VH-VL binders against q0aze0. Designs and how they scored, part 7

Target 1, 268 residues: q0aze0
Amino acid sequence: MKIILVNNRFKENTEKKAQEIAGQLSALNVEVIIDNGLDEPYAGTVDFIMVLGGDGTMLRAARRYGQRAIPVLGVNMGTVGFLSNIEINELAEYLPLILREEYSLEARMMLEVAVFQQQSLLTRVFCLNELLLRSNSPRMLSFALEISGQKLEPYRGDGLIVSTTTGSTAYSLSAGGPIADPQLDAFIVTPVASHIINKRPLVVSPEREISLHLLEEREAIIGIDGQIKMDFGAENRVLIKRAPHPLLMVNLKAKPFFTSIDRSLQRQ
Below, E stands for the ipSAE of ESMFold2; O stands for the ipSAE of OpenDDE; V2 stands for 0.75 times the mean of E and O plus 0.25 times the DockQ between their complexes.

## First folded at step 19 (VH-VL; framework fv_ixekizumab)

Design t19 (at its last look DockQ between E and O 0.01; V2 from the best seeds 0.00; counts 0 for: pae O 15.7 > 2, placed apart)
Fold by ESMFold2, look of step 19:
Structure t19 (fold): chain C 268 residues (1-268), chain A 120 residues (1-120), chain B 112 residues (1-112)
Amino acid sequence: as target 1 above (268 residues)
Amino acid sequence: QVQLVQSGAEVKKPGSSVKVSCKASGGTFRSYAISWVRQAPGQGLEWMGGIIPIFGDADYNQRFKGRVTITADESTSTAYMELSSLRSEDTAVYYCAREYYLSSGYFDYWGQGTLVTVSS
Amino acid sequence: DIVMTQTPLSLSVTPGQPASISCRSSQSLLHSDGDTYLHWYLQKPGQSPQLLIYEVSNRFSGVPDRFSGSGSGTDFTLKISRVEAEDVGVYYCMQSIQLPYTFGQGTKLEIK
């Protein structure tokens, strides 16, 4: 059995714990590859991915490995997030099940994002939560949204979020988007500070193609999962589709989604 | 399976124009770039330009100095290439080719080619 | 424009023997996204070009294992481990890292 152990060397101080767990797994004849974010993603075949950390570390793992159809387990080492399944102090309890592959999988839709300069592909990236288009200056953006070739009336405001259902509890929620059941496949399109009356959040079929471009020269940024940013200008276009593969999240411990979001909302 | 079918061979006089069609079937049309590539008799391949139908804009090789116009009609899944002010050296086989929407610009499917002969 | 230079321009090979075609670009084809935008096509006599290899080393669907691609930066190679009669035609490399896309001059492969 070979696994990738994903951590963030500079966040949550998880490096030491990752080495400790790697040693324990090696003693059980499990080959361990550590991905602490400093090197390129491991290219070889693996059976399982264990993410040590919070939602941010899971987002990076999803971007790096999510299209490889490998089970991914979130192990929380601090503040409980929406993407972890078990706590670090429970790992020993569940390790036999992991090694025997006795767990269920929960599929989570991902976005495939392609950014172009004119006709030339600038970059292609996958994300678990959202793409954010936002202004990079004090001025508002004027931009076009097309959904499967259907051009909506122009948007004007600070930007736009295109989210998965998993991402519905992230930036999209703060911008006024709905909470969505992560078992659904859908795009959630949420305007950010729109000055156009009646630009409401949209829930869109995962079979649609979504495109964005600026209608006038402005400095803008495309953000991916709140962790990657790239410049976006009038010469650029972005296309968004459902990614070919969902993230396969390991389920070892019951985590009732609806009870969790209800408690989270009450803390406000 | 994707297939690109082009319009038939044409014989044209110098100074006229030609419009070649490329009808796509067996796949998604609007999100894949369609490029046009020509091949003069016994010569290599030359990229002329391309269009991503969902964007509606075309890019062109400057060698043609505004003589080429590339368009797409989503309702018929057909791309067009028009070359104006024809010269004898424009005698060539003209191919359409599909790029993958999220690809690095490689042509995964090609039309059968359209011979355009420019002579008096 | 990026200039693509193929060597040799003509190649005559005994069936069952290997063949190797080189392609050099006037500038690096390595993109900042980590991918290298170099592709190979075969145009058989009387036919349209067909994709063999994309992004240096990836065989397109239905392409036999006999074909392999390698290289990086500005220097690339297409190899055929055992040439067969069906491999006759003209081989082209192409860059797609920037517009205009450009092709090599072509390498004509013949059976002797």
Scores: ipSAE 0.007, ipTM 0.502, lowest interface PAE 11.4, mean pLDDT 86
Fold by OpenDDE, look of step 19:
Structure t19 (fold): chain C 268 residues (1-268), chain A 120 residues (1-120), chain B 112 residues (1-112)
Amino acid sequence: as target 1 above (268 residues)
Amino acid sequence: QVQLVQSGAEVKKPGSSVKVSCKASGGTFRSYAISWVRQAPGQGLEWMGGIIPIFGDADYNQRFKGRVTITADESTSTAYMELSSLRSEDTAVYYCAREYYLSSGYFDYWGQGTLVTVSS
Amino acid sequence: DIVMTQTPLSLSVTPGQPASISCRSSQSLLHSDGDTYLHWYLQKPGQSPQLLIYEVSNRFSGVPDRFSGSGSGTDFTLKISRVEAEDVGVYYCMQSIQLPYTFGQGTKLEIK
C-alpha cells in the first residue's frame, strides 16, 4: 500500500503530524509520500490519500489528486469544516480499517474549469468547491452567462459563483446560495451582490456547460476554491463543466450532513 | 527492502580518526534521516548524532565534544560518520540506523554494524 | 539529557511464560502533538538492534503479536505474552522526544 499525506504547508503542526503519521505507516510497511506544499503533485501511483487539516487542505488535495480516482480521507485537526471525516485523535482507531480497505466511498462531483484567452487555453483546473468571477474594483461588472448555448440576460453585479453541491456550503452559501445535498450532482450558480434584486441562484444540471465572459473592458478576477487567483479581462472566457471524475471521499465515520449543518454553521 | 550496508571493521591508533560509511538501498535516501549509534563491548546503546541528507543538517550528542562529524552524499545514498581523536574508550560497534522522519524519532532499519578497535 | 531506566536489567524466563520489562523516563515523553516518543528495540545475540515497538504500543512490521507495549508519561512496559527461544537478547527502550536520543540500560532476557 502507498499513501500520500497532504498537509497544510502554512501550518507547522500539520507538517509535524504528517511526519509522525508517515513514520507510523512506514513502521507498518506502508509506503508514504508527504505533500507539504510540493511544487508539483506527486507523479507516482498511490492507493490512498490522507488529508491532514481543514477544508482548505482538502480543496488543495482535491485539485492536485482528485482526477486520479484515489480514495481521499479528510482528517480534521481542530478546524471547522464540512470536508473532514474523522478527527486526528481518531486516526489511530481507524488506521486498521484504512489499511484493510474497509471503508465506504462517497463520490463528489468536481468542476472542470477552463480559462481561455481568445482561443488559447490559459489553464485547466479541477476543483471541488467553486469558481468565482468578481470585480477587481469597487465598480460592478457586466458579464454574460451562457448555459449550454443559451444566453441569459446580462448580469450586473460584483460577481458570480459557479459551485458544486459540495461547494454549496462554502462561499456560495455566504452569497445567498442554497445548501445542496452533497450526494446530488449539480451546478449552483449564485450571483454576488447583483444589481438586479430578482437575480436568483440557479440549480443547473451537471450535463450542461457554463460559460462566462465580460461585456465591457474591465478588470476582473477569477478565483478557484478561494486559493487560485488569476486576472480576467474582456479577452478571456471561462468554460465550466462537470469534471470527468468525481472525488472519492472516504467515509470511515458516519457524518449526517443535514443534522450537522446547523452545528457546523454555528461554529463558523 | 530497505538495507543499510556499512563499511568494514577498523583498527586505529589512539589520536587518529576513523570514518565509517553507511550505504542505503531499497528506499528513497531523501526521505529519511540517518543516525549513528554505538555500542561498546558488553555495554548499551549510545546515540551519537544524525543527519537529514536532504537538508544537510546534522545533530550531535554533545557528549562527544565535537569529535563527531556526520555527513551524507545523496548521489550515492551514503552517510558517513567520522570520529576524531580516538581513545581506547571509543572501541565499539558503530551502527547506522534509518530514522524515517525526525518527528517520530525511531529507527526502523539498522546497519550490520562496524567494529572500530582503538589500541596502541 | 533524559534518563531512561529499565527494570529488571536481566530476567530468565521459562519458555511459554510471560515476561515484562519496565522503562521509566526522567521526564514525560508526551509531545505536544499528542504522541509519546517511546520505542522498544531488541538486539539478539550477535545481531544489530531491531525495532519492536514504536510510540509506546505500535508493533513494527513483522513483530509477533505476543509483543505488546503500554504506558504513558514516564512509565512504560514491554510485555511478551509467551516467551520463545527466539526472543532471547537485550531489550532497549529509547526516547526521541528531545536530543540527544537516549536509551535504557538494556534488559537481558534469557531462557531457563
Scores: ipSAE 0.000, ipTM 0.468, lowest interface PAE 15.7, mean pLDDT 91
ESMFold2 (binder alone), look of step 19: mean pLDDT 92; pTM 0.946

## First folded at step 20 (VH-VL; framework fv_ixekizumab)

Design t20 (at its last look DockQ between E and O 0.36; V2 from the best seeds 0.00; counts 0 for: pae O 15.6 > 2)
Fold by OpenDDE, look of step 20:
Structure t20 (fold): chain C 268 residues (1-268), chain A 120 residues (1-120), chain B 112 residues (1-112)
Amino acid sequence: as target 1 above (268 residues)
Amino acid sequence: QVQLVQSGAEVKKPGSSVKVSCKASGGTFRSYAISWVRQAPGQGLEWMGGIIPIFGDADYNQRFKGRVTITADESTSTAYMELSSLRSEDTAVYYCAREYYDSSGYFDYWGQGTLVTVSS
Amino acid sequence: DIVMTQTPLSLSVTPGQPASISCRSSQSLLHSDGKTYLHWYLQKPGQSPQLLIYEVSNRFSGVPDRFSGSGSGTDFTLKISRVEAEDVGVYYCMQSIQWPYTFGQGTKLEIK
């Protein structure tokens, strides 16, 4: 068996724990690769991904490895979040199940985000939570939203979020978006401080494609999962569609979404 | 089956303009870009520009200095390339090609070509 | 502009023998998305160009397995394991990593 341990190099506790766990796994004849984000994603074949940390680390892991259809386990290390399945102190208990591959998987839809300079692709990213278009000035943006060829009325406001159902409890929630069942595949399109006071979020079929571009010569920012930032201008376009592969999240421990959501949300 | 069908051969005088059409069928017009590539007699291939129909955005090879205009009509799945201020050096076969811009921008299908002859 | 340089410019091959064409770019064609934006086309006599290989090593649909592509960064190679009469034409490499897209000079393959 070969496992990738994903941690955050900026969090010393996760680094230390990753080394410790790596040692333990090695003693069990498991090959371990540690990914702290410093290097490029490991390109070799692996059987399992263990994410040590909070939601942020999971998001990074999803972007790096989600397209590879590898089971991903979130191991929480004292943070509040929605994407971890077990706590670090429970790892020893569940390790035998992991090694025997005795766990269930939950497929989570990811976004495929493509940013263009006219017809030239600048970047393509798979992400678990959301894409954010946001103004980088005190002025509102004017931008066009198109869904499967249907052009909506121009949006005016601070920005727009296109989120997965997984991401519904992230920034989209803060912007007034609905909480969505993670077992549902859908886009959630949430306006950020729209000039239209009662502009409602949209729930969109995962079979559709979403495109965004600015209608004015101003600078904006594209954010992905709150971790990737890039400049976005009038010459740029963004296309969003369902990723071809979902993230396969490992369920070792029963963690009902709706029974735990109140606790998690109250702590945020 | 994806096909690109171009308009017929043209004979033009220097200083005039030519507009070549390229009709796409057998695929999704909105999911791809259309690029134009020309080939002078006995010469290689030269990219002129391209358009993403869904956005209406066109980009051009600057060596043409604004003489090229590329447009697209989604309703008819047709792209157009207009070249103005024609010169004898513009004598060439002009190709349209479908560009998979959402991948790496390779040209997977090509039109049959349109010969444009510029002569006095 | 990115300059694409092919070698040789002409090649005469006995049927059944292998052929190799080199393409060099003036800058790296590796994109941040992990893909390399180098493609190969064949223009048979009197015909339009047709796609052979995309992204260095992927054969396009219908392309025989005797065609293969390799390389990285700025150096690329198209190989034909056993040249056939139908392989006659001009081969072009192309970069699509930035505008303007540019082609190599072309390599004319003839049967000896």
Scores: ipSAE 0.000, ipTM 0.465, lowest interface PAE 15.6, mean pLDDT 91
Fold by ESMFold2, look of step 20:
Structure t20 (fold): chain C 268 residues (1-268), chain A 120 residues (1-120), chain B 112 residues (1-112)
Amino acid sequence: as target 1 above (268 residues)
Amino acid sequence: QVQLVQSGAEVKKPGSSVKVSCKASGGTFRSYAISWVRQAPGQGLEWMGGIIPIFGDADYNQRFKGRVTITADESTSTAYMELSSLRSEDTAVYYCAREYYDSSGYFDYWGQGTLVTVSS
Amino acid sequence: DIVMTQTPLSLSVTPGQPASISCRSSQSLLHSDGKTYLHWYLQKPGQSPQLLIYEVSNRFSGVPDRFSGSGSGTDFTLKISRVEAEDVGVYYCMQSIQWPYTFGQGTKLEIK
């Protein structure tokens, strides 16, 4: 068995704990690759991914490894979020189940985001939470949204969020979007400070294709999961689709999403 | 499920134009690129250009400078390639093909081909 | 334009024997996104081309596992581990790293 331990090198307790866990796993003949986020993603094959940290560390793991269809376990290191399954002090209890593959998997939809200049692909990236289009100046954006070829009335405002249901509790929530059951597959389209009163958040079938482009020259940016930023101008377009593979989240213990909503949000 | 059905064979005189249609079904039309590739008798494959219908703009192989126009009609899920100022060297089978993963550059579905014969 | 050169231009193969086709590009096909944009097609007699291998080594849906692709940079190979009668036709490599997309000259595979 080969696993990746994902952590944040600049968080002292996660680095020390990762080394301790790697030692324990090596004693059980498990090969361990440590990914602290500073180097390129590990290119080789692995059987399991363990994420030590909060939602931000999980987002990085999802972008790096989510399309490889590898089980991913979130292990909370003190900052409670929506993407961890067990606490670090419970890991020893669950480790035998991990090694015996006695767990279920919960699929979480991801976005495939393709950014173009004219008709040329500039980049393609996958994300777990959301794409954010926003103004990079004091001026509002005017932009077009199309859903499976249907052109909506133009938007005007600070920007737009296209999120997964998993991302419904991230930036989409702050912009007024609904909290969605992460078991659902859907896009949630949430305007940011819209000057067009009739622009409500939309919940859209995951089979749809979503496109965005500016209607006038303005300085804008695209943010991916709050962690990747790229310039976006009138020469650019974005296509958003459901990614080919969901993130396969390991479920070792029941985590009641609905009864925990207030508790999780109060800690953020 | 995805099908690309092209218009029938054409016989044309030198100096005229031909417009070949490619109707897509069984998949989304707007977000996948449609390319045109030709094959002269006994020869290899040559990319002519392509269009992503949602963007509406086409890109062309400069070898055909000014003679090729590629368009898409979203309401009928049909792409078109028009080649003007025809020469005998333009005698070929013309294929439409779909690019997988939007501009990924490989063609996962091909039309049946349209033979265009340019002769006096 | 990126020139794609295939060798050999023709192959005669005894059924059940392996076949190998080389494709060389005039420029690297490795994109900054980490992918290599080299693809293989088969055109059977009287048919449209069909996709075999995309991005160097990935078999397209329905392609038998006797087909495999390998290579990097500018040097690529398509292999058929055991040639069957249905494999006859012309094989093309294609680059899609930049416009215009370009194909190799084709390699005609025949049974002897």
Scores: ipSAE 0.000, ipTM 0.469, lowest interface PAE 13.7, mean pLDDT 86
ESMFold2 (binder alone), look of step 20: mean pLDDT 91; pTM 0.945

## First folded at step 21 (VH-VL; framework fv_ixekizumab)

Design t21 (at its last look DockQ between E and O 0.02; V2 from the best seeds 0.00; counts 0 for: pae E 18.0 > 2, placed apart)
Fold by ESMFold2, look of step 21:
Structure t21 (fold): chain C 268 residues (1-268), chain A 120 residues (1-120), chain B 112 residues (1-112)
Amino acid sequence: as target 1 above (268 residues)
Amino acid sequence: QVQLVQSGAEVKKPGSSVKVSCKASGGTFRSYGISWVRQAPGQGLEWMGGIIPIFGDADYNQRFKGRVTITADESTSTAYMELSSLRSEDTAVYYCAREYYDSSGYFDYWGQGTLVTVSS
Amino acid sequence: DIVMTQTPLSLSVTPGQPASISCRSSQSLLHSDGDTYLHWYLQKPGQSPQLLIYEVSNRFSGVPDRFSGSGSGTDFTLKISRVEAEDVGVYYCMQSIQTPYTFGQGTKLEIK
């Protein structure tokens, strides 16, 4: 059995705990690869991914490994979040089930984001929560949104969020988007400080292709999961699709989404 | 149906200014581009500039060296083009034209044209 | 500025016969979004220009199917499969890939 442990190298307690867990797993004849974010993602065959930390660490793991269709378990290190399943203090209890593969999986839609200059593909990235288009200057943006070739009335404002249902409780919520059931597959398109009265959030079929480009020369940024930033200008276009594979989140214990909404949002 | 109705013909002296209006009806005004195109007698078409009202600013053909001012009034659905420091070479028919949604740049509807004659 | 060059500048056609008008741009009109921003207009005698074809080959609403457009990159063609008396006028190509937008010189079509 080969497991990747994903942690955040900038939090000393998570790195120390990752080493302790790696030692325990190695003693049980489990091969362990530690991904603290410093090195390239592990390229070899892997059976399971264990994420030690909060939602931010899970987002990085999803971007690195989410397209490999490998089970991913979120282990909370003491911070309330939406993406963890068990607490670190419970890991010993659940470890036998993990090793016997006695768990269920919940699929979470991801975005595939392709950024172009002219006809040239510059980069392709995946994300779990959202793509944010925003101004990188004091001026508001004017930009075009197309959904499956249908050109909408131009947008003007601070930007736009294209979110998964998982991302509905992140930046999209702060910008006025709906809370969505993460078991649904959908895009949620949420304007940020729009000056255009008819620009309400949209809930869109996951089979649609979403395209964005600027209508005038402005300095803008594409943000991915709040963790990756790319310059975006009038020469660029971004295409957003449903990613080929969902993130396969491990469920070891019931975590009721709806009854925990208020507590999770208040703490966030 | 979308219609663009321009102000009437004008006769002007060299050195003066002219302001041509273009009133849009039958569609959403604020999100569509309005361009101005002129045609001297017996000549081809020349783009002067354009505006998308929700932006609040305009693009200009630099060949006019700051003589053109293009504005839009959303409350009346009217775009304006003002050409200053008129010369006899500015004698032309001036058209407004609607750019298709999303600034894709083709002109789907045109005004009837406004003849401006600059004569001493 | 992108220079648009039309050929021929004048064309006399027997009614019912085909016509072809060429337009060449000084640089590619292919946008990074995959569309090509080349459009055709007809100005009938005494009238404002009217849109015929947008983005190379798409006929505007109400334009007869005897009009067709083709081309890519820098070379484009407008064809009229069977010229009718109402087709007389001046045909212009235009690029909108960058400002200033520019037109070809025009092609005057006349019936023999």
Scores: ipSAE 0.000, ipTM 0.391, lowest interface PAE 18.0, mean pLDDT 85
Fold by OpenDDE, look of step 21:
Order: C-alpha cells, then structure tokens, then sequence
Structure t21 (fold): chain C 268 residues (1-268), chain A 120 residues (1-120), chain B 112 residues (1-112)
C-alpha cells in the first residue's frame, strides 16, 4: 500500500505529525509520500490520501489529486470545518480499517473550471468548493451569465460565486447562498452584493454548463477555493462544468451533516 | 462521421462583402469551436478567427482590421464568416475547421473549402 | 504573434526513404497543463488540410504509424519513416497556445 500524507508546511504541528505518522506507517510496511505543498503533486500511483489539517488543506489536496479517483480521508487537527471525518487522536483506532480498506466512500462533486484567453485555454482546474468572480476595484462589476445556452440578464454587483453543494457551507453561505445536502449534485450560483437587492441564488443541475464574462473593460479577479487568484479581464471567459470525477471522501466515522451544521457554523 | 460542409464558390467585386457558411454534422455543435482559415493561391494557411458557441462571441485576427465577422447558429449547427470591404488580395480558399476547446485547440476536421474570387 | 518557422520549405524524397521536417516557435508552446500546443497538418494536392499529429507526438485517428512527431519547448520535428506516394503535399505546423493561431510557412514534399 502507498499513501500520500497531505499537510500544510506553514503549520508546524502538521509537519511534525506528518513525519510521525509516516514513521508509523513505514513500520507497517506502508510506503508514504509527504506532500506539504512545497513541491509539485506526486505523479505516481497511490492507494490512499490522508489530509492532515483543516478544510483549507483538504481543498488543496482535492485540487491536486481529486481527479485521480483516490480515496481521500480528512483528519482534523484542532480546526473547525466540514471536510474532516476523524480527529487526529482517533487515527490510531481507525488505522487498521484503513489498511484493510474497510471503509465507505462518499462521492463529492467537483467543479471543472476552464479560463480562456479569447479562443485559447489559459488554465483548467478542478476544485471542490467554488469559483469566485469579483471586482478588483470599489466599483460594481458588470458581467454576463449563461447557463446551457440561456443568456440571463446582465449581473451588476461585487461579484458572483459558482459553488458545489460541498462549497455551499463556504463563501457561498457568507454571500447568502443556501445550505445544500452534500449528497446532492448541483451548482449553486450566488450573487455577491448585487445591485438588485432581491437577486436570488440559483440551484442548477450538474448536467448544465455555466459561462461567465465581463461586459466592460474592467479588471476583475477569479478566485478558486479562496486559495488561487487570477486576473480576469474583458478578453477572458470562464466555463464551468461538473468535473468528470468526484472526490472520493473516506467515511470511517459517521458524521451527520445536518445535526452538526449549527456547531460548525457558530465557530466560523 | 463528423463533417463540415461549406457553401459554394463566390465571385465578388472589390468593396463588396461575402458570407460563407459552414454546417457541422455528426457531432455536438456546442462541444466544439469553429475556426476560419484562409489560403491565398500558392500561399500558406492564415488563421482569421474563431468562435466557441457557448461563449457567443468570436476571436479575430487583428490583421483583418475589423473586416471579419464570425457568428454561429446553434439551432442549425452552422457557423458563418463574413468578410467585408473585399479586395483582390482577399482572393483565397476559405476553410472552416472544428476545434475541441476542452483540448489544446487543434483542428481535427476541416470543411471542403470555399473559393472566393475578388475581381473587377 | 508567435512566429512559426519550418525547415526545409521543400524536399524531394525517393519512395521508401525517410523524411524529416523541423518547426521552431518564437516562444515556448508548453502549456501550464503539461501539454504542448503544437500540431501538424498535411494538405494533399487539391484537398483540405488534415490533422496528422496533435500535441507534438499524438497521431490522429487513421494516421499511419510511419508518421511520428517529437520535440519540446520551441523545437519540433515531424518524421516519416518511409515516404509513400500518398504522402505528397504540404505539411504545416501550428501553434494554438495563444491567439492568433499561427502556422509555419509549409513544407512541400515531393516524390523523386
């Protein structure tokens, strides 16, 4: 068995723990790769991914490895979030189950985000939470939204969020989006400070495609999962689709989503 | 069996406009872009512009100084290229080509070409 | 604009012998996604261009294995292991990493 340990190099406690866990796994004849974000994603084949940290680390792991259909376990290290399944102090208890592959998987839809420079593809990324389009100035942004060929009325506001149901409890929630069942596949399109006071979020079928572009010669920013930032101008276009593969989240411990929402949201 | 079928040959006077059509069949129109490439007699290939139907607007080679207009009709799976203010140097075979925008933008299928002759 | 330079511009080959065409770009065609946006087309006499190789080394459907592509960054090569009569035409390299898309000058292949 080969396992990737994903941690955050800027969090010293996760580095130390990753080394410790790597030693334990090695003693059990498990091959271990540590990914602290410093290097490029490991290109070889692996059987399991263990994320040590909070939701941010999970998002990074999902972007780096989610398209490879590898089981991903979130191990919380004292943070509050929605993407961890077990606590670090529980790892020893569940390690035998991991090694025997006795766990269930929960498929989480990801976004495929393609950014174009006119006719040419500039970048393509897979992300677990959301894409954000926002103004790079105090002025409102004018942009066009199209859903499966249907052109909506131009949007004016600070920006727009397109999120997965997983991302519904992230920035989309802060912007007034609905909380969605993670077992449901859908896009959530949430306006950010629209000039239309009652502009409502949209819940869109995962079978549809969403495209965005600016309607004015103004600079904006594309944000992905709150971690990637890209300049976005009048010559750029965004195409959002359901990723071809979901993130396979490991479920070792029952974690009722709806009964834990209040606790998690109060701490964010 | 993907096919791109273009409209027939055109003979035009200088200063006039020409509009060439390209009908796609055998595939999903929205899943691909359409580019236009021309070739003057005995010359190489020149990219004029392209359109991705999902985006609705076209990208143009600035060398044509705004004389080119590219459109697409999803209902008929047809792309159009209009070239205005024609001059003798615009005499060429005009090709439409399909590009897969989820890939690197190569042209996997080409139309049969449309000869446009500009003469007094 | 990215300039594509092919060499030679013409070559005459005896049937059964190999052929090689070079293409250079004025800047790297390596995309951030790891792919290289360099493609090869063949235009046979009186016909439309047809795709031969995409992304440096991938043969398009129906293309014989005697065609191969190689290279990286800014230098690329199309090779024909054994030239046949049906290979006569003009070969073009093309970049699609940015607009405007640009082609090489073309290389005319003739049979001796």
Amino acid sequence: as target 1 above (268 residues)
Amino acid sequence: QVQLVQSGAEVKKPGSSVKVSCKASGGTFRSYGISWVRQAPGQGLEWMGGIIPIFGDADYNQRFKGRVTITADESTSTAYMELSSLRSEDTAVYYCAREYYDSSGYFDYWGQGTLVTVSS
Amino acid sequence: DIVMTQTPLSLSVTPGQPASISCRSSQSLLHSDGDTYLHWYLQKPGQSPQLLIYEVSNRFSGVPDRFSGSGSGTDFTLKISRVEAEDVGVYYCMQSIQTPYTFGQGTKLEIK
Scores: ipSAE 0.114, ipTM 0.679, lowest interface PAE 2.7, mean pLDDT 92
ESMFold2 (binder alone), look of step 21: mean pLDDT 91; pTM 0.944

